# Designs tried in a protein design chat: VH-VL binders against q0atu2. Part 43

Target 1, 119 residues: q0atu2
Amino acid sequence: MLDKKARIRTSREYRNVFEKGKRLSGRFLIIYYVENALDNNRFGFITNKKIGMAVIRNRIKRQLRAIVREYQGQVKNKHDIVLVARAGIGKSSFEGMEKDYIAIMKKAGLFARNANKID

## First folded at step 15 (VH-VL)

Design vf4
Fold by OpenDDE, fold request of step 16:
Structure vf4 (fold): chain C 119 residues (1-119), chain A 121 residues (1-121), chain B 108 residues (1-108)
Amino acid sequence: as target 1 above (119 residues)
Amino acid sequence: QVQLVQSGAEVKKPGASVKVSCKASGYTFTDYYMHWAKQAPGQGLEWIGEINPDWGDDNYNQKFQGRVTMTRDTSISTAYMELSRLRSDDTAVYYCARAKYYWGFDAFDIWGQGTLVTVSS
Amino acid sequence: QIVLTQSPGTLSLSPGERATLSCRASQSVSSKYLYWYQQKPGQAPRLWIYDASSRATGIPDRFSGSGSGTDFTLTISRLEPEDFATYYCQQYESSPYTFGQGTKLEIK
């Protein structure tokens, strides 16, 4: 799983991202992102009841963490990024979710120039 | 309708631990951070810490760091605050309170009724 | 941490009078992160003002919050008997989310 320092942990940190960050919507995900004053990126996640029952939510949470972990090394530094799961994500495949993540992150310009796993 | 119901009063000896529960109802438990506050007799409010009920991420006031542990059981919409190595100055009413952390404001808009913890030899 | 200092510690007034409660922060606090709570003896605190100047649901319009930067004020234009309580300000600017020490508004 993501290291503690790589996670948005406090309510204030979440609020900062939502208030000051930019918003982009994908098919299954919405991302909010803003620069931070750190040397590392932090990721947060919003999964609410609209995405499905507990079993579904837990699956989605696990998959989101996996996706973020897989690509975190290719994300530009100094960003706080919150992923919001959209209602339809519960019916998505892992691959579909991954593609959506990559697409939205590309659109946001959050991948480093030398990223090699996003093509 | 929306409410937080805390566990009953506790009497503990110095050095012991206490675990206070806070059960949420009337709203989606995981949509709000759960906060805890301390109020010593005749004193003001002191923030202890917060926990994200959905992910379990916690953040504590350094004053309580090392002695406080916040947890939650999402299956029963219940948050817990455990305070260890109790001392007399831990005697206080402890409150849980929710705060919206996305698409809302972070005010403590709903509070539990409080749990009196008495630490005495 | 941000320290909030409230003044006065105790305010003794009569019904019908105007009450002015001060909350001073050790550093600048955005208005959206400043809150007021009312607490009566034996009860949990209750959210009273949010975003420095917005009344919570059910709060009478005789209550008003104002201020910015480091100086915030809670004003009660005409005190009612039920208004006598302790009021706390709180900041959510940064962790730890500190409270003021409170102002006790008591009946003269």
Scores: ipSAE 0.924, ipTM 0.960, lowest interface PAE 0.5, mean pLDDT 95
Fold by OpenDDE, look of step 15:
Structure vf4 (fold): chain C 119 residues (1-119), chain A 121 residues (1-121), chain B 108 residues (1-108)
Amino acid sequence: as target 1 above (119 residues)
Amino acid sequence: QVQLVQSGAEVKKPGASVKVSCKASGYTFTDYYMHWAKQAPGQGLEWIGEINPDWGDDNYNQKFQGRVTMTRDTSISTAYMELSRLRSDDTAVYYCARAKYYWGFDAFDIWGQGTLVTVSS
Amino acid sequence: QIVLTQSPGTLSLSPGERATLSCRASQSVSSKYLYWYQQKPGQAPRLWIYDASSRATGIPDRFSGSGSGTDFTLTISRLEPEDFATYYCQQYESSPYTFGQGTKLEIK
């Protein structure tokens, strides 16, 4: 898992992102993002039954965490970011999911200018 | 019907631990944060903490920090609150309550029936 | 933490009268994050008002919530016998999500 300080943990923190953040939709993911007053980024995740059975949801959760961890050092600082899994994500490959994440984060302008692991 | 059903009353000695359960039914367990509240006899309500049933992230009132542990079992839609190092002033009715955390209001719209925990020598 | 102070502690009234319950916050609370609950002896609390002024499902229109900033009010226009209970306000502005100490509405 991500470090506790790198996670959105409280319900109020989630609500803040949804109420004040910007929304962008990718093929498999929707992101909500807003600047925070911290010195670090925090990530939240929303998964629901629409993406598949428990086994599928658990796989998607692991994959989303892996992707976020891989690229977290390249994301502009001071942001709260919530990833919402879309229904089609259950049928996607890991590579497809990663590609979608990168694309949507680029579109949001959330990667640092000196990011070197971005396609 | 949407409801939360809690475990039965407990009697404990000082220094012991108690674990209260809260079983959800009639709704998607992971779509709501589970909160816990304390109500001492003849007193008001006190917020203990919350847990994200989907990811397991928790947040506690600092007053209970170090003594409270919230967990969940998604397979049976059940949340748990464990309170350790019990003392007499822990005697109270403990409630679980759900609150929406995305695309909804965060009010505690459904409550469990409460669990009386008595701590006495 | 945000402290909510309710007044009065006890309110004694008769059926048919108007009741006004106050909830004051130690710091500003958005209306979206102010809630009221009703509790009767031996029962769990029940959501009564959300977003400071919206009635929960099944709540009679004689109940109304108002206020902003640090001052919030729950009003019962004409008391019915079933309205006598303890009412709590709660804030969801920031953790910990504190409750007021409650106002007990009793029959005179």
Scores: ipSAE 0.907, ipTM 0.955, lowest interface PAE 0.5, mean pLDDT 95
Fold by ESMFold2, fold request of step 16:
Structure vf4 (fold): chain C 119 residues (1-119), chain A 121 residues (1-121), chain B 108 residues (1-108)
Amino acid sequence: as target 1 above (119 residues)
Amino acid sequence: QVQLVQSGAEVKKPGASVKVSCKASGYTFTDYYMHWAKQAPGQGLEWIGEINPDWGDDNYNQKFQGRVTMTRDTSISTAYMELSRLRSDDTAVYYCARAKYYWGFDAFDIWGQGTLVTVSS
Amino acid sequence: QIVLTQSPGTLSLSPGERATLSCRASQSVSSKYLYWYQQKPGQAPRLWIYDASSRATGIPDRFSGSGSGTDFTLTISRLEPEDFATYYCQQYESSPYTFGQGTKLEIK
């Protein structure tokens, strides 16, 4: 589970990312991201009911947390980032989600130059 | 059809805790933050805090920090606010209200009917 | 924290008169995040104005909201008997999402 400091916690902070942020789509995920005034990153998640029933949604939530936690040290600081799960994400594997996340984060330029874990 | 229905009035002694429920219907519970507000007799509205009903992230007004806990049960579309170590000035009507936190309308457009909590010895 | 100060605290007027209710913020608030609520005794607040100037569904044209930055106004052009209530402004710019203390609009 991401540390509380690394979570978008307020409704207004979510609105700020959607109001001010840039958007990039992958196969399973959409990210919205904006620079913040902190010295760290914050992550938020939108996992709507449309992605599946409770057991599927809970699996997706667990897997997204794990992916973000795994790569959070490689993300350039000072960003608020919201991951939006697309309707088809329920058919993805963990590895498929992970690859999609890496690809869209690289395309957004959000990984640091010395991010040795990125493939 | 969209509504928030709160639990009934409660009478408590100082030092006790109270847990107020707010059951949502007619909309997707996880699409809206749930907010709580306090209104003491004859007084204005005071925002207490908010909770993300999907992911559980909460955020409290500093005035209530340490005494308030917000939770939810998504299986029954119900949010809860628990206020501990009650004092006489906690006597108030407590409201829940929703606000969308991404696409759509983001004001407190739907409110619960209120729950009177009376703290007296 | 953004403090909202409403004035006057109580406004005593007759039906047919024009009412002007003020809400001043201690810091700038985007108009998108300034709201007004009406509350009658024994009832929950009701969303009245959103985005500083947009009427919520079913709110009569005699109500108008205006303002920007730190100064916001709710105007009722011609008071009807059902308009006598307490009105609160709220900012959603920054947590905590504070309310003004209210203006009680009462019949003279």
Scores: ipSAE 0.843, ipTM 0.921, lowest interface PAE 0.6, mean pLDDT 91
Fold by OpenDDE, fold request of step 16:
Structure vf4 (fold): chain C 119 residues (1-119), chain A 121 residues (1-121), chain B 108 residues (1-108)
Amino acid sequence: as target 1 above (119 residues)
Amino acid sequence: QVQLVQSGAEVKKPGASVKVSCKASGYTFTDYYMHWAKQAPGQGLEWIGEINPDWGDDNYNQKFQGRVTMTRDTSISTAYMELSRLRSDDTAVYYCARAKYYWGFDAFDIWGQGTLVTVSS
Amino acid sequence: QIVLTQSPGTLSLSPGERATLSCRASQSVSSKYLYWYQQKPGQAPRLWIYDASSRATGIPDRFSGSGSGTDFTLTISRLEPEDFATYYCQQYESSPYTFGQGTKLEIK
């Protein structure tokens, strides 16, 4: 589980990311990202019904949190980032999801220069 | 068909706790934040807090911080608001209301019917 | 927190008259985060205006919302008997999402 401070918690915070953030689409994920005025990053997640039933959604949620947590320390500071799960994610493997996350975050330029886990 | 149905009226003593439920139907429960509002007799509306039904993240009005706890059970599309250490000025009608937090507007477009909580000695 | 002050507290008018309700914010509020609700006695509030000037579904066109920055207005061009109620403005600019204290529109 991500630290409370590392999570987007309020509806208004989500709204801000969607309205002001940049959008990039991967195979399984769409990310919205915007700079914040904090010293830490915050992550939000959208896992709506289109990705599958409750069992699938719960798995995806758990896996997304794990991925974000794994690479959290390598993400540039001062960003709010919302991950939107795409419909096909329910059939993806963890590795596939991770690969997609890394790819889309790289494309967004959100990894720090000294990141070592993204090679 | 979209509606929020709240639990029935409650009568409590000072110092007790009350837990009000709000059951959603006709829409995807996790696609909207659930908000709660207080309305004392003859008074206006006061925002209590919100909860993300999908992840459980909550945000409370500082006025209620430490006494309010919002939870949800996604399996039955039900949100809960618990208010502890009740006092007389907690006597009010409590409302749940949904608000879209993505791909929509944040207005409280659907409200529960309200739950009267009476706190008296 | 953003404080919303509505005026007047009570507005007494007759059917057919024009009603103007004001909502003033203690700081700037984007129009997309300003809402109006109608409430009648014994009932839950009902969304009336969203985005400061958009009527909710089923709301008659005699209702109009306007304003920006710190000053917002709800106008009823010609009052109908069913329009007499309490109206609340609300901001969603920042948490806590505050309401105005309400304007009670009563029949004269």
Scores: ipSAE 0.920, ipTM 0.959, lowest interface PAE 0.5, mean pLDDT 95
Fold by ESMFold2, look of step 15:
Structure vf4 (fold): chain C 119 residues (1-119), chain A 121 residues (1-121), chain B 108 residues (1-108)
Amino acid sequence: as target 1 above (119 residues)
Amino acid sequence: QVQLVQSGAEVKKPGASVKVSCKASGYTFTDYYMHWAKQAPGQGLEWIGEINPDWGDDNYNQKFQGRVTMTRDTSISTAYMELSRLRSDDTAVYYCARAKYYWGFDAFDIWGQGTLVTVSS
Amino acid sequence: QIVLTQSPGTLSLSPGERATLSCRASQSVSSKYLYWYQQKPGQAPRLWIYDASSRATGIPDRFSGSGSGTDFTLTISRLEPEDFATYYCQQYESSPYTFGQGTKLEIK
């Protein structure tokens, strides 16, 4: 479960990330990210209906929450980060999404330490 | 056509709760935050709060914190606002309204028709 | 929170006249997050102006919005009978997304 203060909660905060943030694309995910004025990170998710029917969408949502929770302690603070699920994500494995997340977060320079997993 | 259709008028006693529904049609429900506003008789509009339609993250006006709960059911494209421990100054029309929060940002371009909640002993 | 103060509270004018409605914010509001709504009795508000100066779809060109920072204005160049209503400004700069108290534009 991602803590409430680690979530983007307001529509205005989402808009800020899309207005001001940098964008990086991976195989299954796109991230948008921008510095915030807090001492912590906040995560948001876009998992609209085009990624699949309810069973698939619910699986993807659960898996994305799990991946973000797993690595949140390794993410440099003071960032708002929105994960956008790409249309093909419904055919991905958990491990594929996880590797994709690690790769794009490293490329963005958002990890403070090396991840404990190998790509 | 895009529309928001709210549940019907309610009459409640002080101390009770009310739950107002707002059913969306004609658009992708998960693309828009749902907002709620209060308008007491003869008064202006007051923003109550917002909810993320997909993930359920909420944000409330501090004035209503502790008494308001916003929820939604994406399977039927419906948002809900529940107000508890009702008192006479909660008598008002309650509106839902949508706002896009990614890719093509918009104002509150569509509003529900309003739901009159009357609180009387 | 950002307080929006509209003036005048009530504006009494005749059809054909020019109306000027003011909205002052207690803190700076980016123009892209200042909106105007029209409301008639018994009806829901309707989006009228967004981004401080852009007319919503179907809004007549006699309506214009202007201003920036803390001072915003809605102008109606020639009043028509259907324009008599209450107008609200709203800021979307920061939560809570407050409304002004409204300006009632009434027929003289």
Scores: ipSAE 0.833, ipTM 0.919, lowest interface PAE 0.6, mean pLDDT 91

Design vf4
Fold by ESMFold2, fold request of step 16:
Structure vf4 (fold): chain C 119 residues (1-119), chain A 121 residues (1-121), chain B 108 residues (1-108)
Amino acid sequence: as target 1 above (119 residues)
Amino acid sequence: QVQLVQSGAEVKKPGASVKVSCKASGYTFTDYYMHWAKQAPGQGLEWIGEINPDWGDDNYNQKFQGRVTMTRDTSISTAYMELSRLRSDDTAVYYCARAKYYWGFDAFDIWGQGTLVTVSS
Amino acid sequence: QIVLTQSPGTLSLSPGERATLSCRASQSVSSKYLYWYQQKPGQAPRLWIYDASSRATGIPDRFSGSGSGTDFTLTISRLEPEDFATYYCQQYESSPYTFGQGTKLEIK
């Protein structure tokens, strides 16, 4: 799980990403992202009710946290990034969601070229 | 009808804790951060903190850091604020209020009716 | 943190008069993140003005908000008896999302 420093924690921080950030859509996810004034990244999530019933929504939330945690060391620092789950995400596999995340983060230019991978 | 309904008044002794509830109805609970504010008798409003009701992320005014805990139960659309190690200057009305944090209207447009907490020896 | 100072603390006026309530911020606040609330005794605050100048639904057009940067005002062009209340400004520019101390608008 992501620690407190790697999370977007305040409503104002979410609003900043939506106001000033860039938007990029994948198959299952949309990301909004903007540079921050910190030395680290922060991640936020939006998983509205349209993605499925409570059991499905809780599974998606766990899987999104796991994916972001797995790749956080490869992400260029100084970004606030909000992941928005698209309506069809409930039918995706973990691996499908993971590949979608990798693809959109790479397309956004958010993976560092020389970053060490997290074990 | 969009509304926030808070738990009833409480009387507590110094050093105790209080947990105030705020039940939401008429809207999608997880679309709005829940905020809490304090108003001491005859005084103005003081912001206490906020919680993301879907993901549980919280953020507190430094004045309350270490004594306040905000939680929620999405299954019953209810947010909670717990204030510990109560002292006499915690006597106040406590309000919950919602604010959208992505697309849509941003202000504190709906407030709970307030919960009076009295701290007396 | 951003401190909001409202003036005057108490404004004593008669119905029919014009009221001007000031809110000064210790740091710049984007107009989108400056709000006004009305509160009567025994009641919760009610959103009155948002985005510094936009009236909330159902708020009479005698209320207007203005200002930018560090100086904001709420103007009531012609006071009605129902307008006597306490008014708070709030900034949502940065956490903690502070309120001003309030201006009590009372009948002279």
Scores: ipSAE 0.822, ipTM 0.914, lowest interface PAE 0.6, mean pLDDT 91

